# Designs tried in a protein design chat: VH-VL binders against Integrator complex subunit 8-like protein. Part 2

Target 1, 198 residues: Integrator complex subunit 8-like protein, of Dictyostelium discoideum (Social amoeba) (q54vk3)
Amino acid sequence: MNKIFGVKIDSQQKKRQQSNKNLTVFNNGRYLIYIGDIHFDRKFHREALRYYLLGCGLETAFYSDPVKTSVTNSKYLTFLSRRIFDCFYFLRAPMQAIVVSQFFGNLNQTCLVSFKIIQEEYYQLDTNYFQYIWELPLLEILLTTFTKQKDLKKIYLINQIISNPIINENNHPDIRKNFIKNTKHNFWKAISSNYLLQ

## First folded at step 6 (VH-VL)

Design b5 (from r4 with heavy chain Y101W; framework fv_roledumab)
Fold by ESMFold2-Fast, scan of step 6:
Structure b5 (fold): chain C 198 residues (1-198), chain A 119 residues (1-119), chain B 107 residues (1-107)
Amino acid sequence: as target 1 above (198 residues)
Amino acid sequence: QVQLVESGGGVVQPGRSLRLSCTASGFTFDNYGMHWVRQAPAKGLEWVATIWYDGSYKQYADSVKGRFTFSRDNSQDTLYLQLNSLRPEDTAVYYCARSDWLEWGFDYWGQGTMVTVSS
Amino acid sequence: AIRMTQSPSSFSASTGDRVTITCRASQGISDWVAWYQQKSGKAPKFLIYAASTLESGVPSRFSGSGSGTDFTLTINSLQSEDFATYYCQQLNSYPYTFGQGTRVEIT
């Protein structure tokens, strides 16, 4: 399925180049969400995820345009966050699911679902995604769990994030907001690379 | 219920014109790409044209380029195919069909409308 | 244009038979293949997409396989309602092209 999706995206890109048209279909995120929901209902979670990510990517020029991301991205990603979270959960990608939970717009829900996942899927927590956690209460949950597991490497990695002055030390509001925005961009770029094109 | 209904076919002389219509119901028409496929008597299927959900992109078979024009009216849930400069080899049943955005396949088809070009 | 060649053009079969239809593309199309069933006097019905994925509501006796240039549609244990003409289609690139069709007839 991964290669099938990639081939189709390339075909659409070739259509654009051949016709020299400004393609509005690539800007119909609602349609892509709808198609994603159809796949999700059929239990095709990887296919659903690709449609959801494509919808998000169109709002942000695939996370390569920081100006576009600033004006359009956060509300759309928040809207899709529950659906994308469910996809990662069913695909057994627990750390990606935990990162996505930060987009719910409800920190209490973020902590509740993350705590459950950490308890259930401890040994599948991919440390490459720790860098995309910015919510202090979530970092504290991770630290507490890793301490109980005596996982010295994971304790060290989470402490590095918690010790970041930008996140922890009540820096000027604009500095913190820009750091978090860049963290969000980098996460979605990584996810698109790993799930949309692979 | 998803339904596609073609109309406008008939018998015409070579060189004349016809306008085919396809009316859609039971789904959000402006979310789907639409296609025309024809089938000559006792022959196989031949793709004629594709139009995207908003009409911004169109593609045609080489055999009909410059003669056929494809359009859609999303406010009326209707697809149109203008057939100009008709030739005997255009004789066929013309079907309209629906696809998703990535064009995985044509999931719903109309009943077809017959176009006969004869002298 | 990518040419799609089906074989055989027709054959006779009985209920309970396993039926195999092949489709060959003139160049690589990955798995951008759809299969359709057409009964006499009716519009085609969507069966399979992405070479091997069954459309919702299609009986499990139908299956598809293949990648690149060679594709197969299989009907395991043919039923009376399966006597029809079957078409493959490539959707890799425009112009979209169909195979010639394979007619499955009762013996």
Scores: ipSAE 0.005, ipTM 0.448, lowest interface PAE 13.9, mean pLDDT 79

Design b6 (from r4 with heavy chain Y101I L102F; framework fv_roledumab)
Fold by ESMFold2-Fast, scan of step 6:
Structure b6 (fold): chain C 198 residues (1-198), chain A 119 residues (1-119), chain B 107 residues (1-107)
Amino acid sequence: as target 1 above (198 residues)
Amino acid sequence: QVQLVESGGGVVQPGRSLRLSCTASGFTFDNYGMHWVRQAPAKGLEWVATIWYDGSYKQYADSVKGRFTFSRDNSQDTLYLQLNSLRPEDTAVYYCARSDIFEWGFDYWGQGTMVTVSS
Amino acid sequence: AIRMTQSPSSFSASTGDRVTITCRASQGISDWVAWYQQKSGKAPKFLIYAASTLESGVPSRFSGSGSGTDFTLTINSLQSEDFATYYCQQLNSYPYTFGQGTRVEIT
């Protein structure tokens, strides 16, 4: 009757439990983010970016369920967006960084950091990424800066985005929400293509 | 590896000045924003000032604005905090701290240097 | 300025206890909250940023949660090395402000 109190886990079971724990840690996004942080500290920003993108599952999640990933997992995206933003900034990809700042969950901080980047890196702003901006205050900052610079082509491009009824009116909130979800999906698909598949 | 070392504290009379320094090692100094935080004896932490990685942007707590000046020398991996018109309420341990460019938090701190303002 | 208010200001605890510290912002700050641990006579140590992200090397018994105005730091099973003062900080906007601190003392 006291045999139940004397049972011990054998060495094979203990090894199996440890192996399963190590595999879980390896496949856990936190492990990949940790490796990303090591690369970031060593100034290997492109490699850090790859691990951050893999760690949050953006490549697989956005390809398989981009809408739910963008909405349901926004808190995790906010946390990783800051690391990803740093990587793009140090890789001299300022427009990608500005797009990523929209995921911060704090529009004031988005506008503050974007304004500084736009001033510092004006000639590095890749216009192919303008299509991924959906926040009106950010579009206004871009338009104001381009107007001061008398940059007619960039003014035209931003005005086309601002003139989209989906972005600048609020009488169809579900349509705007769907448009933003598709914009987010297309952005991360483009980033995965350019940074993970090379 | 990452290390921050403060110096320049001391005991001074009200109205006098001190210059605090913080030397950084173990990381690329000009990639990081830097901060000063102080702590009065038996009190909590109080943010004093922030300077961006390139020195182009600075912010100060209202209690020190106009009296304290924050600067950095990226060629020597050193921060400076000039304390002017010191008051008894400025008595505190002064810490320098590092953050990334977007200021998620202060990830490394120095040991602190004590500033005592008394008659 | 954004006020950060911690509760409780101090309490006694024993090893093995689950400890929860609350931090309340006077206005919405999204997830721009960091947590620090400070032991007597030492500089603060960075624990958590973005309200819930553990700094590398911080034990998994520490966790953070919250968004907007209400935030919590939890230590699931208190260890002897965890007796310290804990501070929250908002980095949403200047001036940056800290909570007044919560002192966790040994029973």
Scores: ipSAE 0.000, ipTM 0.462, lowest interface PAE 14.5, mean pLDDT 79

Design b7 (from r4 with heavy chain L102M W104Y; framework fv_roledumab)
Fold by ESMFold2-Fast, scan of step 6:
Structure b7 (fold): chain C 198 residues (1-198), chain A 119 residues (1-119), chain B 107 residues (1-107)
Amino acid sequence: as target 1 above (198 residues)
Amino acid sequence: QVQLVESGGGVVQPGRSLRLSCTASGFTFDNYGMHWVRQAPAKGLEWVATIWYDGSYKQYADSVKGRFTFSRDNSQDTLYLQLNSLRPEDTAVYYCARSDYMEYGFDYWGQGTMVTVSS
Amino acid sequence: AIRMTQSPSSFSASTGDRVTITCRASQGISDWVAWYQQKSGKAPKFLIYAASTLESGVPSRFSGSGSGTDFTLTINSLQSEDFATYYCQQLNSYPYTFGQGTRVEIT
């Protein structure tokens, strides 16, 4: 627990969280993040997650025209990804947390925290979220772990993703870029459905 | 305040090399894809190159492929564009630009640095 | 490569006019279009992304529309600060390509 929580509360992430609280002024997105932080500090992780998702501007995109709405402004999403990751981790949604770690902007950190979660929360990994993994090193970590566990079902699912020519870098790079854009959008649509409406 | 500051432009003869730099401040540099866009005098915008947030993926315009090399140093919040085998048609203002995380558009641009290739 | 063609290349307008600029892609690009404003001697300014979404801080008189191959930038009630060159860009696939630009000049 100390090991996982220690990694999650590194000094850079704590700095970003403190800076975000200090920057909060009446502005719909920043205000929602501030409310989220208050709930998070009180250990109301589901409510915190709701406010963080709304603060990212994802809600409008999922109910009107997803391509043409504020979900495309992912600069807030990058900044909030660690907070959203923390919420999923504390809600015991480890696969969702692993998907969100791909938004950190640091692949080494993504792989490190994901590896630890996979080791500690193996039996809580929701296979419905495997489709939202696009980073090859992360897919390799999942495949290696499932192989060691002799989990044939999970091995099969990850191999389907890895064998997709769109994910394979040998294909036209433009196709991979568009696939990742659509994968990100579909993930946040699924999350909003599961966590904002429920 | 998000800032991008280009440097390294100048006047150079055909066949020579230049290295452009772009220093970023005011945001978490290693979370963003970065781009170079150029504009020849009295002409339109031309995309030159893209580099992903971690440097793992790069794309170049056909007109510069094999001659230009894009790199980034995330520890120094700096971009580099190495211009080799320069031609008169490479004469342009070179802008570095940041995209939002999903690359739906280039949301911040530097002031540009002028590269002149003359005989 | 996806070619982006703007029309018109230039035109004259007066303050208060409703201005429409068109951008056509050589193949389907869904809604992966951004629009930029560039004033003389300045770097481009981000206006619109995903064909129709205004960037934060951009005046509401600007709007975008379109999908597939045909896209439009509209400025309702042109202001003096809007006289500039406008560019569309496709971000559907690499290589990224810009339109040739449309100059909006005072009559």
Scores: ipSAE 0.000, ipTM 0.467, lowest interface PAE 15.0, mean pLDDT 80

Design b8 (from r4 with heavy chain D100F W104Y; framework fv_roledumab)
Fold by ESMFold2-Fast, scan of step 6:
Structure b8 (fold): chain C 198 residues (1-198), chain A 119 residues (1-119), chain B 107 residues (1-107)
Amino acid sequence: as target 1 above (198 residues)
Amino acid sequence: QVQLVESGGGVVQPGRSLRLSCTASGFTFDNYGMHWVRQAPAKGLEWVATIWYDGSYKQYADSVKGRFTFSRDNSQDTLYLQLNSLRPEDTAVYYCARSFYLEYGFDYWGQGTMVTVSS
Amino acid sequence: AIRMTQSPSSFSASTGDRVTITCRASQGISDWVAWYQQKSGKAPKFLIYAASTLESGVPSRFSGSGSGTDFTLTINSLQSEDFATYYCQQLNSYPYTFGQGTRVEIT
């Protein structure tokens, strides 16, 4: 068998990162997604999520659009995003699920599922993930709900995001496109750190 | 132990070509993305190109795009960088380097090979 | 392209000193920063990734911090083997770019 670091490397974090990298590279992304589906069907949602994230990493290494269209068709992209969404929902990570809903190919569906989650899971919305929302209709749904709840802290946080000139669509289309690309990248990087590397 | 060894450098006139090689040992080569980085004499580091573990994705610095071609042979644990239409500003030590998990950095580097383009 | 600017470009220090090197990105790069050490005539050595995580085998006197646009490498109690040039790198997006380097010289 191949030894990667030898006996001198004693970091648990380092070993875990290397193991995850090797698994991603050894297996085609399609096979990692398939393994994820097996875990999902067995109700092992955290394990399913790990495999789905490894599959995404193989296609883009998380430094650009994490779900690459040139290798994967639109139906497969929609399916993968929905699976990751379902994982977060069942893991009771509703804000992460709402962020992932933005990767659906249909903004109306994004708003519908997000509205339902916001109503059902209000008290579990992790404000650290608000920064990864870029769709204005979704930000308006959040703002309306927080206003109804008189949640001053969440109102201020959403207003900070809406006040960003880039989000307000006043800039050249390419500026907004680059902002969204960076936001997607940063989200998957955060998710990998929180769910994959631990 | 992980080792990367570059070769193929030399002194050439402007407009000529060179092929650089990087031989990998001590790890499963086809599990890793790889990079080329260059450093001109008494200057800093400049990223040149990236190639994924299976060769399916490549990126190049704008200064070399269309002139340099990055490739890999996983059966021989070897990287190749084809340098065409060389210019004096391409004079540098060329390093190959290995990706660290999801390209968080470059964890192992070769000792470099010198390319000198004299005008 | 994202420009990485290091400060200072060079300085003199003595063993036992606490030294800090800063790196500023021209736009937000989250924590996609790596740090490298390069000794004269040698290839760079990987020190830190994700702005603050030490590579295995790197002495604990090295630390990194920062997020967004401003990043710092700190060496607590400089040792004789630490006299070298240090580089930051952003890996947020292609093209990957390095800072210009900071040379740490003995007094």
Scores: ipSAE 0.000, ipTM 0.450, lowest interface PAE 16.8, mean pLDDT 80

Design b9 (from r4 with light chain N92D Y94W; framework fv_roledumab)
Fold by ESMFold2-Fast, scan of step 6:
Structure b9 (fold): chain C 198 residues (1-198), chain A 119 residues (1-119), chain B 107 residues (1-107)
Amino acid sequence: as target 1 above (198 residues)
Amino acid sequence: QVQLVESGGGVVQPGRSLRLSCTASGFTFDNYGMHWVRQAPAKGLEWVATIWYDGSYKQYADSVKGRFTFSRDNSQDTLYLQLNSLRPEDTAVYYCARSDYLEWGFDYWGQGTMVTVSS
Amino acid sequence: AIRMTQSPSSFSASTGDRVTITCRASQGISDWVAWYQQKSGKAPKFLIYAASTLESGVPSRFSGSGSGTDFTLTINSLQSEDFATYYCQQLDSWPYTFGQGTRVEIT
């Protein structure tokens, strides 16, 4: 039985109340972000990441699946993307950081920070996250770097992504947009599984 | 407790207008996207319109686009649907509904308000 | 627009029975499916989201499955309060579309 200020309540009821409270605090103030920033300053980057992800509305601690970045809350991911990026960078997850840079809302900034990370952290690039890159200029930066390194396997993997007809061919714009939406969803689902549930 | 209460339905002739309202309580209204869904007598559910939490973005079903206008007043926790140029096929119970935070589904619905368009 | 087709349109069942309702999308929608229960004269009630996740307070006899284009709602050991019409909905893209409904009736 859980207790709040001397009152015992059901576990299910407590989870529901906590979820509603966290949602209200985030939207009426920046409490979750503030707590995340405190953890970040203390170099507890994984804990900071958790609070930033909760601030985006990612509540996989309560749910197995609801991790979609809806059109209603996409602004929160854009707002928190730089903080989340910093967490991945300091957690030595450079490929996840590069994927998150696509959410900055400024493709030039995305390419600049990604280029720097690719140069500095080449041997830490987790190829399992290549599937979550959809920006063509970013894919070109990766391909150019891998070509200079003569890394045939990474060249092959990036070319498989670039050659996807949905990304490159003249299809109805909604086909590409839906593909990117599902790619974003799958990325955040993977991140929530790896960082919120563990 | 989350509650949505619709009002403004009635009987009108084709070509006339109605304004539906939905009053929300029990949650932070300006954090949620809101929707209108209608159901014709003895028929299934049909999505009508979506409005973002701040009112900056709206989507409408093709069948009502150009005739219906969706709006919200976050200071009053109230949702509005202006129905113009009504047609007999618009006859339905109109529900307002809240999407859950990530828009996985419509987690709370009002009781509905009946709109009847007849000559 | 993505078309959602339910099968069957109606089902006659008795308490204790297992009821299975299917929903097919006209194109791939991953797991962007919600299920609703609607009793006569009432508003729909949210049951399941993300194809398989139960909403809080929904009895464990309800379950959902599927991904891509084919989705299923199952009621294991039907109870008297479960006689209702059930709707699937896709939230993958606008316009959001519902299935035509499946009515579960007493035999």
Scores: ipSAE 0.000, ipTM 0.459, lowest interface PAE 14.9, mean pLDDT 79

Design c1 (from f3 with heavy chain N57Y; framework fv_refanezumab)
Fold by ESMFold2-Fast, scan of step 6:
Structure c1 (fold): chain C 198 residues (1-198), chain A 119 residues (1-119), chain B 112 residues (1-112)
Amino acid sequence: as target 1 above (198 residues)
Amino acid sequence: QVQLVQSGSELKKPGASVKVSCKASGYTFTSYWMNWVRQAPGQGLEWMGWINTDTGYPTYADDFTGRFVFSLDTSVSTAYLQISSLKAEDTAVYYCARVEYGDWYFDLWGQGTLVTVSS
Amino acid sequence: DIVMTQSPDSLAVSLGERATINCKSSQSVLDSSNNKNYLAWYQQKPGQPPKLLIYWASTRESGVPDRFSGSGSGTDFTLTISSLQAEDVAVYYCQQYDSFPTFGQGTKLEIK
């Protein structure tokens, strides 16, 4: 397999992409990500986010399962997770940023940046996005902070999530894996609705 | 039938430890969080904290960190309060009380356990 | 922490007369999103645990006589016993649950 931007691609896919380049350059997911980077560099975070989400959506049929190439989808989402995180952070959407930090592929980094955001932006945490947290250490950070703030509503919401047997470490790995996959899909669908359509 | 039954009174020396039990019956133990409330002789009610009966995760009020430990044995529907390094000011009636998730009013209380710490 | 202050500390009322107990919170316990007041009232008789009377400021617990009523919103709350009976002699506590639970200091109700 050949690599383009760190993604493995077979010769047939490469030939197909070359033949279609002139016809669909404006609808190419990689081109949209490139436009997103231009806006990001110019500090236009809302526009950058829109292009990143649209680019990822085109590559994944708006996060539908199954994807054409799951490895390709996973690599692109992981690569862009930090840029999308920065967009949400600068747009003052801290809870969305915390959810996106779970895609970093490094749980220690997820916890570190989330802990900082939770402390700095406590009053901006949108509880509608709590349902998209699946990492137990992150849920524990949220619970600890809400406990210190004596915020009964947020404690209740996080405890509802922690009490889900699927999230508990004692559950079957395949059930947890499928739950996380569905949670990821539902998150990106909700984000696309909130940031692409409006 | 729906009740919380606590262990009997305890008389302890300063520096000792005590473990109070609270056994639930007549309802699904994990559907309600268990709370501990202290009442010193002739004084009012003081909330100590709660334990999530589903996860076993305890939360303590600021005045009850360190020497106080909440635990569970879900197989016998029982919650426990352990106090280590007992001091005279720990002399009180200790109540267990349940709350439904999200509703922090106490609809069911244990009968109370008197812990007396004297030299 | 939300501080709960009750008044009076003690009250003597004649049988059949109305008893009124007040409770004030240091900050609002009204949730603007659901329009509920996170306040409960308890009755405690000597040697007994507290018994829930009222929750959500005005909702009477099952089995509690209708002479007990709660009212108020935000920071100022009242428990009313419309016609005092001998068995109502007790200490009454208000409790907020908008944050970590805190109780008032209690009001001792006696027959005059």
Scores: ipSAE 0.006, ipTM 0.550, lowest interface PAE 9.3, mean pLDDT 82

Design c12 (from f3 with heavy chain N57Y, light chain S99D; framework fv_refanezumab)
Fold by ESMFold2-Fast, scan of step 6:
Structure c12 (fold): chain C 198 residues (1-198), chain A 119 residues (1-119), chain B 112 residues (1-112)
Amino acid sequence: as target 1 above (198 residues)
Amino acid sequence: QVQLVQSGSELKKPGASVKVSCKASGYTFTSYWMNWVRQAPGQGLEWMGWINTDTGYPTYADDFTGRFVFSLDTSVSTAYLQISSLKAEDTAVYYCARVEYGDWYFDLWGQGTLVTVSS
Amino acid sequence: DIVMTQSPDSLAVSLGERATINCKSSQSVLDSSNNKNYLAWYQQKPGQPPKLLIYWASTRESGVPDRFSGSGSGTDFTLTISSLQAEDVAVYYCQQYDDFPTFGQGTKLEIK
């Protein structure tokens, strides 16, 4: 299993890093997360995001290996999700931040932060990311807000997601779980394409 | 002498706050990340989270979000744990413990600070 | 979370005899890329903080007597004390660091 924290740096690599901090280890995902934290603390949110995504990508073979993609549902991404959420929020990518909030492992916190963002950043919500929402309470918040705004296009898009038989079927937990797993995988592939390959 | 020295025991009433200190000596403070571990009376060890001593960025375990705050004063090589709105279930010995970058086992521990919450 | 389960909860062993403590993880803590098990063992005496004994499942910490040894791989691990001394009376904890750190519930070792 891949580590959530605790960088896989042997004693020799660590000694080299301590003596010369301009040397980096590009194939160590945990080390890239550490570099991301340094950028984040300095308010360089785009650079921090890039390093977080590179670290995540190296740990998951850029989401291409089905076995390795199981890591996207682990505490690895739960740990990173709070940091990545802040990066998207400060970069004024509110819809991406809302999607990432679903990884927090606390649905009440997800709904609370998302409600605030939806109220504050309504006109910045990128509809291309609606397809990556799977939590029903969050979909309900979005639908209620769009209805009050009389935004027929956004109402239509959210209703398409809510009406998906897979997410609305009771007593089919395996089907729903597989759908959510694929949605998570596709989200991180899209984010990596949009933020690393530009 | 390489050591972590924590502040003395605290007796508090419910609703009060407490701040526990952990002073490092004998090594470079920022070369090791600082962790907090709790042990309720007669119970086992429970990891609370860690703080990056180089950046000051804290990470909390799920059970320790909200009322618990990790902070640093690097000028005096000291880490702090603050607990607000104290509850009876917070009664425990609180340990600071260090980890080396990349090696997440705890090779050095503070002596522990007993926090007792009672009316 | 990776759940760590120790057995037995308590153990009484005569001085000079062998003591064995077992630890089981709910999932493998072996990293196939470096062939290391992310497992540590600690000793805690009454009124004292835990003390690191073993890391990487079988590597003895500096200053730890050679009667202490760790073994196992993947999900099943053992701490062995080859000849129990009076000073070894303590609670022993295993800890994984393959994910967020989690500890076993502890094994209390007493003299018979």
Scores: ipSAE 0.000, ipTM 0.475, lowest interface PAE 14.6, mean pLDDT 80

Design c14 (from f3 with heavy chain N57Y, light chain F100W; framework fv_refanezumab)
Fold by ESMFold2-Fast, scan of step 6:
Structure c14 (fold): chain C 198 residues (1-198), chain A 119 residues (1-119), chain B 112 residues (1-112)
Amino acid sequence: as target 1 above (198 residues)
Amino acid sequence: QVQLVQSGSELKKPGASVKVSCKASGYTFTSYWMNWVRQAPGQGLEWMGWINTDTGYPTYADDFTGRFVFSLDTSVSTAYLQISSLKAEDTAVYYCARVEYGDWYFDLWGQGTLVTVSS
Amino acid sequence: DIVMTQSPDSLAVSLGERATINCKSSQSVLDSSNNKNYLAWYQQKPGQPPKLLIYWASTRESGVPDRFSGSGSGTDFTLTISSLQAEDVAVYYCQQYDSWPTFGQGTKLEIK
């Protein structure tokens, strides 16, 4: 049980949770992340993902304000990105895992893990998630792989994304930053719909 | 006496493997999670990851995936760090340090194990 | 990753005088819901492991002398030694635990 992964439980909060568990779990995003870790340790990756998403939703208010800055800049999303990545990988959702790797804060790690997944899981790459890739080096890796496979449909889809001036030409840094924020929000909204509300 | 005692210094050639031990005493081993922290010569502290002493589940920082393995032997209250395919860049003092449930500051540290990788 | 930056890299202070070490985080380590700062300070002497001095930005660890104090909130933190003693010569590190633990680069404290 990775009890402290993403969880800010001090001794006072721990005592309160022990005395009033049922009351705190519904409104405590950090406790939900803790429950997620318990499920992850037991290899219940789908249930772990569900609790991680619920925990992030409470912290960032995903469902009440879809354009809120805190939704895209949640420190819990950054902190949990590796665990959420692992959940998607073990759930055989490699394209979702590749998208989540962009949240690692280390582009070299993003490219390294994504390259391996693209090579290993080519036929499992869900094209509906291509729209959530914003890192140019990652798009180039995808394009190179699809070109070698002569996959005309995937080549076309990636070229549409690369051709977006906001992504490629680095015009107006604030516009690019806002576009990425919206992309991140739309991704987590889609994931919550598909994995939480199913 | 509450303490963490690590194994002695190691001198290894590139490509070899090393296994560092960290033995806990004076407290309930599974009530605290074990972390590993690296310090290269003359450099600062770098967190490597942690292992849940109750479940044995390890979590690695991004720079420490692949060649690094955290493990436990709860019967002797000991945590282990194994490094495979050693490189010169792995030359460092490796510390174990404990974390109390819910608190991510390190209140107790091992004395450190110097691993030197040279031909 | 939260980047921790300490200043200065080194300082020399006379015995009995006050030493001040600063630490800045790239983003806030304050949890507004409980008003706690997820920041710790460590002392490391040559050939020894780090020793915890302060946690929650201002709480002194048991056994740590009263001359050590921590202050600050959010992104800017300070470790103060009110009256420097010879045994205080060490490298001092700040560490955040609001996310994946990261340490500052260290501040070397020497006697003038």
Scores: ipSAE 0.000, ipTM 0.435, lowest interface PAE 20.2, mean pLDDT 81

